# Ledger of designs, part 11: VH-VL binders against q960a1r229to459

Target 1, 231 residues: q960a1r229to459
Amino acid sequence: LKGDRIELLLPKNIDQFKKFKKDRTVISSGLITRFVSTRNPKEFSQKWISTKYVKEFNEITVNKDSVVVGAALNIQKMADTLTSSLSINIGKEIDSFIQKFSSPQIANFATWTGAIISGAKSSLSVSDLLILFNVLDAKLTLLNNSGELTQVAIEEFAEKKLFATHTIVNAIFSRSLTGFLFCLKLGETSEQDSTNFNFAALVGNQVSRIFVGLGGQPKRLTSLEVHIDAL
Below, E stands for the ipSAE of ESMFold2; O stands for the ipSAE of OpenDDE; V2 stands for 0.75 times the mean of E and O plus 0.25 times the DockQ between their complexes.

## First folded at step 1 (VH-VL)

Design S09 (framework fv_socazolimab; at its last look DockQ between E and O 0.09; V2 from the best seeds 0.00; counts 0 for: pae E 15.7 > 2, unsure alone 67.9 < 75, placed apart)
Fold by ESMFold2, look of step 2:
Structure S09 (fold): chain C 231 residues (1-231), chain A 119 residues (1-119), chain B 109 residues (1-109)
Amino acid sequence: as target 1 above (231 residues)
Amino acid sequence: EVQLVESGAEVKKPGSSVKVSCKASGGTFSSYAISWVRQAPGQGLEWMGGIIPIFGTANYAQKFQGRVTITADESTSTAYMELSSLRSEDTAVYYCATEYSSSWPLDYWGQGTTVTVSS
Amino acid sequence: QSALTQPASVSGSLGQSVTISCTGSSSDVGGYNYVSWYQQHPGKAPNLMIYEVSKRPGVSNRFSGSKSGNTASLTISGLQAEDEADYYCSSYTTSSTLVFGGGTKLTVL
């Protein structure tokens, strides 16, 4: 009958985040952060910590060979960054693919990290952002409970369920990717349908990457990649 | 895709109240952040308050606290805004708007409901 | 009453560029608070155009957003007649209220 009472911390930098993160649910939605921060319950049944105001989680770095997108940025800002910093053929397809997003991950989260974690946790849903990260060979920088930073491929993050023990700090994309990106998303009836099937291929790169989403984690089509690379 | 349909225009007397409805279709209603924004003739936009149905409580702009009540009914996918103790300066178009995708602040808007307060 | 200050009007000729400013506190505009921009034509509901530096799908590349210090800016290049409208900035404050700027009427000469 009564709603949960939530204590929400709003650290301003990664050092404060590390200090106060223990045993708290990480919140990456700016709207939820602002809404909850106005509550002043006498006791708390849940403890949350927000990434919204952490300086390091809001940074974008474009280097010669890579682009780094902080964890607290929204999906559109990530997409615009990738579109402007990767090759024109890849960037155009990213922009086009993201325009089709009507998935539950987008509907419920302001940030790309929320969508990635939701997709990585699911054994049944088809995540558009997760397949995009797989095809682009994205790397994640992760923060463990000891305050140590590690970098892993997006496949390892989902396979080892690192969302349970780590906080995403940023994503890293190579600017050396070449060739053409092709992405396909299928739903059947209404705009409320989630993606039932998706497909992403990066071809004409040194090593092609081809993935299909049929439910759960994207599946890499290694045999097709070898065939295409032989042409 | 989200569609928002507001109730029809109203003419009210000073001192009375008005309750405007906003029926949503598309998406998952409990995940919407629904805001009410008004615009007096020739004036700018003014946020009145909003609700996230999953939390069950509303936030209000300080100017309207005590006069406005914002509620949501998940069974009908409808949000409501009730403004009491109406004055002539409350004559305005009242919009409902959503933060449906959580990537965008107010990405879908209703058509607006004109409320006229006159004798 | 608005925590966000916009000029009341700006004007520009067809094909030129115009910039609309939105100034607030560091807690409203600066730092990590995202500023959104809405376009409103006469008799119509507002339409979200820009969130921070990101365009909403379908918005022309002629529109861009930027932020420097406590000022967010909407830049419209290659002005066209249909750009004539009112433009509003918006942000959530640290007190978890949503605020709009006073609005800027853009006149295309």
Scores: ipSAE 0.000, ipTM 0.429, lowest interface PAE 15.7, mean pLDDT 78
Fold by ESMFold2-Fast, scan of step 1:
Structure S09 (fold): chain C 231 residues (1-231), chain A 119 residues (1-119), chain B 109 residues (1-109)
Amino acid sequence: as target 1 above (231 residues)
Amino acid sequence: EVQLVESGAEVKKPGSSVKVSCKASGGTFSSYAISWVRQAPGQGLEWMGGIIPIFGTANYAQKFQGRVTITADESTSTAYMELSSLRSEDTAVYYCATEYSSSWPLDYWGQGTTVTVSS
Amino acid sequence: QSALTQPASVSGSLGQSVTISCTGSSSDVGGYNYVSWYQQHPGKAPNLMIYEVSKRPGVSNRFSGSKSGNTASLTISGLQAEDEADYYCSSYTTSSTLVFGGGTKLTVL
């Protein structure tokens, strides 16, 4: 922007973040970066605030009944945390999921928050991470523009497009989830219609959560009979 | 398949800035995640930062905070690394490197751009 | 900022084996199974050799990777003259960065 001043604030705790957020654009990096786009370069913001160094956004808390993962952590760290804190059957599938559907650089550089928001904004493509959060019944702690914290289900966050009005503080996962997690992604090599299909199910004796993604927000199903060939 | 072509060598004065480009081909640019790594003469590799164009996110090594900016232009399939307030110790070969989506980490490297900072 | 710890140099005779160590902390090497090894010949860009325990396609079976706790190791068996190069380890970190080791110069005697 040819000499225009760019302001980036790096708060160190949530109280500083609340105080200085105001009308600033939230980013996960410690420095300002932007796509150099030939489309809409005028949308480049001069006022930024980072979540990267906020202590509360970088914390992991493993409680008796829940696991809390800070918003600024990367996808791999989130996955490792869940794998070590949830049941062995769920953890094994999370490890498998990340290795199959997220490249090493993306998993280690991208925040899970960025991936969730990107998925929630999509009207056509399906987000692998978003459907994983849906099947795990993830809750998000959100901060509104008035400095108030609230907790919402991941489904509500995506449906109501709360990313437009709130900042994600952390994700909360129940440690009482039981059963076997199954995640499938079909049409990965397809160039037919650029739509992909993904499916995630948590199946146990007492609990079943089933989600299907075919573009847009994943849809929860109460029951499903699907013929899937695994060779 | 994937190729990274970097801009040409540069000689800069102390206190100036340099902007190195890295043009990607052989895949869909939005699927690339691109890192910048430098190597001073006779020294080891040093990661400066990386960008994931599709997510609009970039991460930087603490050592370069406030001096480095990494950007990407999807329309030209080009990533950029700009380093400001140059000093003689910034004399190095600057590499861009990518894993490409679903590939190995940093398995494709550019040829390197020599930046010399001298008066 | 922090480089992973590698020996500055290692030497071995033709046909012998050599091991190069890479030591970090629980926030990098110890926290991940994603240590990478790169070979660099003079005047050339680095080449990825090993990622975790897997060799990049086309890399000789003489190269293998392992990890125990906070230390990863690259082992090269049946040393050949062309193995003479600088070797770097790298690891992702819990802070969404990548860190390289200081590098090890391998001399083949």
Scores: ipSAE 0.202, ipTM 0.668, lowest interface PAE 4.7, mean pLDDT 80
Fold by OpenDDE, look of step 2:
Structure S09 (fold): chain C 231 residues (1-231), chain A 119 residues (1-119), chain B 109 residues (1-109)
Amino acid sequence: as target 1 above (231 residues)
Amino acid sequence: EVQLVESGAEVKKPGSSVKVSCKASGGTFSSYAISWVRQAPGQGLEWMGGIIPIFGTANYAQKFQGRVTITADESTSTAYMELSSLRSEDTAVYYCATEYSSSWPLDYWGQGTTVTVSS
Amino acid sequence: QSALTQPASVSGSLGQSVTISCTGSSSDVGGYNYVSWYQQHPGKAPNLMIYEVSKRPGVSNRFSGSKSGNTASLTISGLQAEDEADYYCSSYTTSSTLVFGGGTKLTVL
């Protein structure tokens, strides 16, 4: 698909993907990545590229110590992968949490990347996936404009607003996590379909991780972690 | 009440493009997936693609990938489907549908837009 | 050629029960647990009837959904004349797309 405002490209590999994003700002939230062209400073030119055929964006890799999920996967597939790959006391809670996250259609339609980016951009809404990724200490593999891959913590991604300059390739979860995961979602609004309050706690691990979201980005409760770990 | 109102009927020449709009009202536009489904005369339903406005995520059926573009304007609560390189086989009724109930897929449908491709 | 296979047509007499099957491939339909059923009368948009095994609110209790293996089924009990329509099943794929079955024409005799 070609046009003055939009062009759809279908990269088949990461190298081709890198080539297509040259001189463009990349916004990726699903199977299609949007590029804002900088070639014409006076006119907006939007280019779309599908990540469907890029292996790095679609892969699921279960290693001994980690689980890697590609950025192009839908929320449900991501959740299912984590549920099956992490300990039962963590996985079951993830499954339960995702069921409450959104409709099955959204879970199957939307990529987890889209959800993460949307959550990271928001100063008002609480992202369920964002808090989940935080509590699980997930790492994101990012592709920058120079074509380099880096890994960052999810907190850093949001704090530094890396969604503006980087493309998420995948997320990495530790399979070494122990203990119990507890997630709480409250304060759903009927009109906005948004969450006002999220709480996520991983306890019984080497170090507890506890996050809270109240009308904004998740915040780590370090003092509470220390208290819990002392019990 | 949730309603989806689509744009009017279109008559197009082969090789041209058509853009159908779907305006949503009565619900929260941004949070729900909007799908486009077409139906050729006497044929079955065919899913073309969908988008979640708040996420900016659009998915397409393989058959239409590269030829269809689905977009959403949150400010106007309107979704769009543009199909290029039209062929006679693209003659169909095009529906938009959404899950505004948050519990059911495609529980609300537009009235359909008839697109006729003829030389 | 569709990922979901339905019988082309089914028929039943008034007051009887009919079942429409929808069979998918686990390889093609990764989200087969999320099967939906739509009813479509001539010249009208489809109406959601069943999602998974749940009946949509407002839909007659004569409609029910079931699933066994890779086959989902829509059962319509106590057939009425108004039930004569086309019925489509739908599901998600592993590629986060939706697919429809070929549709089933239900004739009420």
Scores: ipSAE 0.009, ipTM 0.506, lowest interface PAE 9.6, mean pLDDT 81
ESMFold2 (binder alone), look of step 2: mean pLDDT 84; pTM 0.886

Design S10 (framework fv_socazolimab)
Fold by ESMFold2-Fast, scan of step 1:
Structure S10 (fold): chain C 231 residues (1-231), chain A 128 residues (1-128), chain B 109 residues (1-109)
Amino acid sequence: as target 1 above (231 residues)
Amino acid sequence: EVQLVESGAEVKKPGSSVKVSCKASGGTFSSYAISWVRQAPGQGLEWMGGIIPIFGTANYAQKFQGRVTITADESTSTAYMELSSLRSEDTAVYYCARGSEYREQLAYSLFTEGFDYWGQGTTVTVSS
Amino acid sequence: QSALTQPASVSGSLGQSVTISCTGSSSDVGGYNYVSWYQQHPGKAPNLMIYDVSKRPGVSNRFSGSKSGNTASLTISGLQAEDEADYYCSSYTSSSTVVFGGGTKLTVL
């Protein structure tokens, strides 16, 4: 769609998206519906690129060994996909944890990518979605400025601040995860304290995964993992 | 250009409610945070709350919890602030102001980029 | 919450510089690089001057922002008569809310 002061590009596949991304702001199908309803398109001054018709951003693919969730999907669709495709013990905890930090209105509209990037940028806020991705060993498919796709662990994405130079295309979760997932969220201690706490542990998996959030990026508790796996 | 136009002045009795509107034009409405800030005569600025219309959920300052409701109507690009149980201390100019944009791959915290456009202000006078 | 602490008034002579401070805590000013500065002339809506350390486009280079620890500062150099106004700082908070400073009246002598 084109207006006098706006340009919305609608690439039809990943190759067109790579070519036309440049400095354009990424928009999903939900925001497109809102965008096209604007009363005066001549007043917009921003360049946009849509993910609406690009398969990789919108797919939910459940394979034998993995589940893929496109970057344009909202938090609730992502949660429902994981809940139905991962083991029942893990899925039950994902459903429970999501309900504790995401209202239905937010979960049914906001993309999981926005929440992940927000969490990765913060040095003070605890991110519940980010710790969930950490404990589930999520991988992200990223598109760089050269048009190259690469896959990185969620921990690397956050540590290297790859949100500054890459576009998230999808998330990949292993269906080989087993055991019991436990997630905990504690609120802020007072209005004058900026710290709060979250915790996520996957135990009974081939290797335990344990993370704690005290503000900013979650920290992996490797020594505790080794100790618990020895029990 | 982006413009926020607020509804006209109101005179209300104590115990009643007032609903002020803020119509946005000249830009994208749904993805930008809209906040309400008031200023009593001769006093400072006080943030009441804000909403990102696309989400439909609002955040409120603790002082106004339970008394203020902020809503948005995307079809008319209009935000509303309703303040109930009015007291004489609620006599003030009420401003709407545009804040941060929410972007899917660039999630900015609500209200982080300052308020770049303001409405003209709506005077609400609470008197018996 | 409590308002951010600003001096109630500050004054300076034409052509000189003044600095207005804005002090909070680690849950607002100290925790975030999201301090904004507003100028308000009598009877008008506030005007955004500075966000963090960046000027709003069109704002004079005489205005600059800085921050150290829990205190943000607005510096106005080369004072002109039209700079006489009320100045407010604001900050994002750990509760996802916004808090304003008490305001500073600048008098240009």
Scores: ipSAE 0.015, ipTM 0.479, lowest interface PAE 7.7, mean pLDDT 80

Design S11 (framework fv_socazolimab)
Fold by ESMFold2-Fast, scan of step 1:
Formats: structure tokens, sequence, C-alpha cells
Structure S11 (fold): chain C 231 residues (1-231), chain A 125 residues (1-125), chain B 109 residues (1-109)
């Protein structure tokens, strides 16, 4: 298209991102790749802002008590960071889970934020990554259109549909998590064939976190947690 | 074809100020970043500051904060650099330089692709 | 004043290769992938040779760039007489600021 130009802003830091965001549509590195390759004129006429080059969205910080993963990083980089930073038992299951549910092509292409937002928007299927974040008690740092930063639990982000009003800056995971992580995808047995089901549990000595996906947002099995903790 | 044309040489007295202009042609002025870089005789390049006209703000190197003012006039596609409280150490060639189009370059980074010819500023007592 | 460290001079023989280093910190070279290199001949404005660490703006493929940690490098292969010049690195330094290296004089023997 002769004269067809896209308005795509490429901020380099969070202060520029805050200033330029306004009503622009946020895109990740994966979307930029598709944007260039698809040549869709309708997409090219829209005003976009990229997270790809924002320094603060590409940072990884490992502290004594927590690990922080920037929003513009892909699923594989996130998984590698968690595997190296959390306990051996939890890390092994994360590695196994990602390999089982995300191909190398997807994990190295898609951002973890894209997968989380997609999962939070879905009413018909549960995101494998969203349920993993739920059992790990992940917190998200969010930026609103007024330039304010807040931290919320992953459950609150999904329940309140904060993806509609906020930009994800990073995810925060506790390094104090202990116990065994178990992840299971159901729907291939005769009993579960009608709908997709995901199950994830973190079972510790005194505290357990158990979630099930039933064709929508993950549900926490609080009664089962109490029963297991009593054993 | 992109071209940056700077104003003519200046001779100034210590304590005065100088204002150098940089006229851009051949591209979209407002979405480019325009920086000012100086070079004292026999010395290296030193970034002073820059402006992205579409965003209406300028940023300055710490060394020049309070002494340099960078502005842009979108109607004439001209950027300006004003340096005050001149000293003999400010004798240098002053360059304007362009960074990539922030609105259209999906592969851009922070670099200076086109340079002006340079303006010699001599501060004599 | 320069914030990035470059050797003051390097030399190489015609047809050989030379490498120029540019060392900063985690706040510039180490923190971003936005390192560029410029060639300057006497009495002339600088000319862009490399951007985004390793990309060429249409210059000869004899020029290549790389980065490891806080150090970026410019390598010039197949040295020619025309390559004799001053070379400067630059890096994004955060908050819309930039920093240059002190410059390296390349002599072709």
Amino acid sequence: as target 1 above (231 residues)
Amino acid sequence: EVQLVESGAEVKKPGSSVKVSCKASGGTFSSYAISWVRQAPGQGLEWMGGIIPIFGTANYAQKFQGRVTITADESTSTAYMELSSLRSEDTAVYYCARSPDYLYDLFSGDYFDYWGQGTTVTVSS
Amino acid sequence: QSALTQPASVSGSLGQSVTISCTGSSSDVGGYNYVSWYQQHPGKAPNLMIYDVSKRPGVSNRFSGSKSGNTASLTISGLQAEDEADYYCSSYAGSDTYVFGGGTKLTVL
C-alpha cells in the first residue's frame, strides 16, 4: 500500500512507555513478528506501542526471597528463570510441564504475558500457564493508564479482568515455595473427553494450593487443601 | 534523501551564549530524534542532549544540565541548541545528528544515521 | 569527557584484521542491545558503521560488531588504506540519554 504507514511507537524505558501509551494498543515481540509477516492493511492503520524495547519489561531480578520476570520475555526464558531460581522439586515439574504443553516453537516465540492474558480472557478453555501461575501464587506488577504501578495476585488479575485496563510489567514469584508441584492435563480419557480440564497442585508440609480448570477460569479447591493439610 | 544543514560558524566571548540551528529535509521531522554532539579540537565525541519533537521533550547529558537548551520548530523542520555561560573549553565543532523514525521503524535501535556538517564555535577572550 | 573506555590507538597491516573494544557498565553497554559504531575521517562528520550491536547500514561486510557482558567490539577484516580513521562507539544509557566512547585511532600499516 503506497502511503500506508503504521504508527508504532518503540519506547526504550518505562517513563517513555507511560508517556506514549495513551489509547495505543500494546504489542509484544511475538506480535511484532506476526505484524511484519502478515502484511494486514487493517492492522497497519492502527496506533500501536511495543513492549519489546522497554528496558524494565526485559529485566530478570533474582533476590533472596523472590524472583522477578519482565513482561516482554518469552515463555521459555520465564521457565528457565523459574527452574534455576526455585526449589529443585518445583523446578523439575515446571520444566516437565512446559515441555509437555508448549512446543519449543511456541515457547520461544510467545511471551508469557500474551499466554496469561489469553487465558484470562477465555471463557471456554483454561490456559496451562495461567493455572501454573495460580498454584505458584504469582503476583503481577501492573501499570494503569494514569502511570500508577500496583501489585495484584494472579487470581485477582483474572477475576477482575484487569487486562482490559492495565499493562503487565512483570511477574513476581516467591523463592520460599516448598513442597511438590503436580500438573496434569485432562481431556484424553473417556471420563473427561467432553471438555478440557487442567489440574495443578502444590503440596507442602503445612500448606497446599490446589486448582482445577473446568472450561473457564481456574477454581481453587479450598476444601481439598484443608483435608490434605490435616493429614 | 535525508539532509541535515547546520548554521554558520560563530565566534563568541566568554560568558555569552550561542544558538546553533539544524534544518532537516527529506524525511518526517517530528518523529525523528535530533541530538547534539560536540567535538573539541583533537578530542572525542560528546553527546550533549536530544529532542523528539513529536513528544515535546528534550533530555540532556548530566554535564550540560542547566547550561544547554534544545528546542524544535516542527513548522520549519528545524532543531536548535543553545549553550549559555560559554567558556574557552566550549570551543568545539557542534554536530546535529538524527536517530531513527520512532513511528515507523520496527527494527530500530538507538543510533545516529545522518549527521549535519558541523558548526564551529570559537570562544575567545 | 567519555564514559565508555576504548583503546587510544590500534594498528593493523593491509589485508589483516583488527578489533576495537568498547567497555561500559550494566547501565549502558551491558544493560541494552543498542551499541553503535562510527567512523570519522579528518575534517569530516562521523559516519555510521554498525548499529544495534551487530547490524550494518549498508556498509561493507568487512565491518562486524559483537557484545559480551559490558564490552562491545568492532572488528574490521581485510584492512584497506581507507579504513584509517578514528572510530567511536556509542551506547544507549537509559532515560533517552546516550554516551560515547573516547575514540580509537586506527593506523593501517
Scores: ipSAE 0.005, ipTM 0.421, lowest interface PAE 11.3, mean pLDDT 80

Design S12 (framework fv_socazolimab)
Fold by ESMFold2-Fast, scan of step 1:
Structure S12 (fold): chain C 231 residues (1-231), chain A 122 residues (1-122), chain B 109 residues (1-109)
Amino acid sequence: as target 1 above (231 residues)
Amino acid sequence: EVQLVESGAEVKKPGSSVKVSCKASGGTFSSYAISWVRQAPGQGLEWMGGIIPIFGTANYAQKFQGRVTITADESTSTAYMELSSLRSEDTAVYYCAREGWTYDSLAYFDLWGQGTTVTVSS
Amino acid sequence: QSALTQPASVSGSLGQSVTISCTGSSSDVGSYNLVSWYQQHPGKAPNLMIYDVSKRPGVSNRFSGSKSGNTASLTISGLQAEDEADYYCSSYTSGSTYVFGGGTKLTVL
């Protein structure tokens, strides 16, 4: 016990979090539980800061025009929130798509934030959650080292690799999104192929958003021409 | 205590392939990424690639793209690295290393396997 | 071959301090605060000493890290015989990969 000590700070609000974040490693409550039970003390950072008691990381706020999902929430809670607060057509496709890339035990354990950051760091693997956030035009609330909150588009977050310099506080989704959401994931069968293909399109009367992933970050398409053969 | 235990030493001929395993014990495999790092005799460390087992997604260094395949079997808590078209310069100690997957994904290797010696000779 | 530049060797006397540099570019060390340092004794696997430029995973506070521009530094104070080892830096890159430094052999005189 003597010598190097592990410090875990449990801020109770966002102002305390901003003040004490500094050089501390951010950890969610799920990871803390596993960390305490399995990790060698030599592997611990000396300074940790928890999101457990900070409202903004744990809240789900459904407003008239937007849905806010805290960064500490798991993938399933995020999915359930979006399916219940966005249009029926969009919500059903989100639920279906998530089932294709995450088992129930993973979705109930892993944070959406961890999945987004892991996807943003990869240059060769497709990221199913990233493409979903891209097609939904998600915005992220980020905290910088100076304690300032800013909002950025998910595309900008991934492209500029802002995970290296910022802490994600929450994701914001527009409730005015309309149209049909279509998502596709391929490449699930071979152990020898770790890269997959994914595709997501939101087609509406006023706006269409189309993304494709072949490896690395999803690419936005400006147009899609569909040819249908009648039989 | 969480440990990464690698498979035993291998001697291979040029042109063959080798598959090294890395088994996580004493903790959860799913919450962490596993990377492979090699070290040729008297040389430095070289990152080859890594995998996030819960998503099945792998990422490779450009130098090894096309020759290396990294896979994971979450049910057995084991990651694998297969290197094909072996040449003498592939003689090295191959380490698996755990990348801590915190909600910030901090990109460091906090737990290392003991290393697997692969010798490529005729 | 490594992408990050480290001095091949450094030396210091017992109780002295030494600093090891790790120089990259704007596509790695200069752009990200994701630099880690590893200690390797002969015949052993590397051991994490520093991560995120300056954070310690429970190792002695004699080890400290810093960064200025494209150069990260590891400082070891109060040198002990057991510190004699090879030291490697590593950084995340704009290619979403990792690169290591060439390594520095520390000799404690």
Scores: ipSAE 0.007, ipTM 0.470, lowest interface PAE 9.1, mean pLDDT 79

Design S13 (framework fv_socazolimab)
Fold by ESMFold2-Fast, scan of step 1:
Structure S13 (fold): chain C 231 residues (1-231), chain A 119 residues (1-119), chain B 109 residues (1-109)
Amino acid sequence: as target 1 above (231 residues)
Amino acid sequence: EVQLVESGAEVKKPGSSVKVSCKASGGTFSSYAISWVRQAPGQGLEWMGGIIPIFGTANYAQKFQGRVTITADESTSTAYMELSSLRSEDTAVYYCVRDFEYGLPFDPWGQGTTVTVSS
Amino acid sequence: QSALTQPASVSGSLGQSVTISCTGSSSDVGGYNYVSWYQQHPGKAPNLMIYDVSKRPGVSNRFSGSKSGNTASLTISGLQAEDEADYYCSSYTDSSTWVFGGGTKLTVL
């Protein structure tokens, strides 16, 4: 086809993105590699719109109380931002955990958004990036089909399957997070690619957040949190 | 690994057009973008435009809009840059460069094609 | 549209460090973390030295990149004779285009 039936728009800001999105499929840099690996003619005849060059999707903002990471940034850029803006203890654990589930090549080219959506869609596999967002109490800024912006908790995004009706604009992390972060990934390990079980806990003077992944969305261990918080 | 090989040197008259080719080998041609960057003798680098071959979509620098056309042929793994209405100021070395999944990074570069515009 | 601003030339002695600046605006260098640096020896195509502001594609760790506001910087430590070359920065822009700096000639004394 040589692109005769394929339209890919590259908007430069969120207003252009809202204007041109309509019924187009949203893609990131990582999605192109996926499509090239398949021989599905129907996927290549769709109309697409890219987030890659949208200014607002590429911004990093460090405020006094929060850090904002644009949706088009890769996993490593997100990790670097969090390690430099959150507490040293939490940042070190984030960097260590990401290195266990993402190679440097993948982390420098795959968007964190693509990984989060993939994890939220799965009912069988666990997602290491999704459990990390859960334990950090991440919020997502979402754009709906009417052009409205809303902010939701990562748990709500996954539970309500908002990836089907919304575009992720950015992730927001609290700089007020305190305590000790511990993350664990267990599974078949040839290339840091698959995970059968994961776990993440943030424990300290604030209310504890503890999650386990056994397949699909991570489960919050609220009873364990109550017992630990009582100590 | 990806290697880019450009077509040979060209000598053109003012007002004519030139079409430079860039053949990619190694890797999957459709998995990356190709950009065109020129350099006049003794001068700096200037981005002209780029194309994502899998979608056939091209973007151009404002200075070249209307004069440059960038295309790709996936069957031959070849990208093309055609520049029309040539002026003496268009005398330059023209490079194609891999723009790896939307500009991350510009590497590798072709060997360059010298285009001379003279009367 | 306009090229990013780099000093025309910089010089340094063997073994010392040198820094090259690249200044734009909020619509390019200040607005995006897509700043790259390229080294060019006479008669050769450019070679990627730094991408995404500070990342190295396998080059010597003597080369480092940073950014503050609208200015990106390339620092070369432990200067060696082979570092003598022209250096160019580049950045993504609000117009969905790429722009290069004017280039800096590095002389190693």
Scores: ipSAE 0.000, ipTM 0.431, lowest interface PAE 12.8, mean pLDDT 81

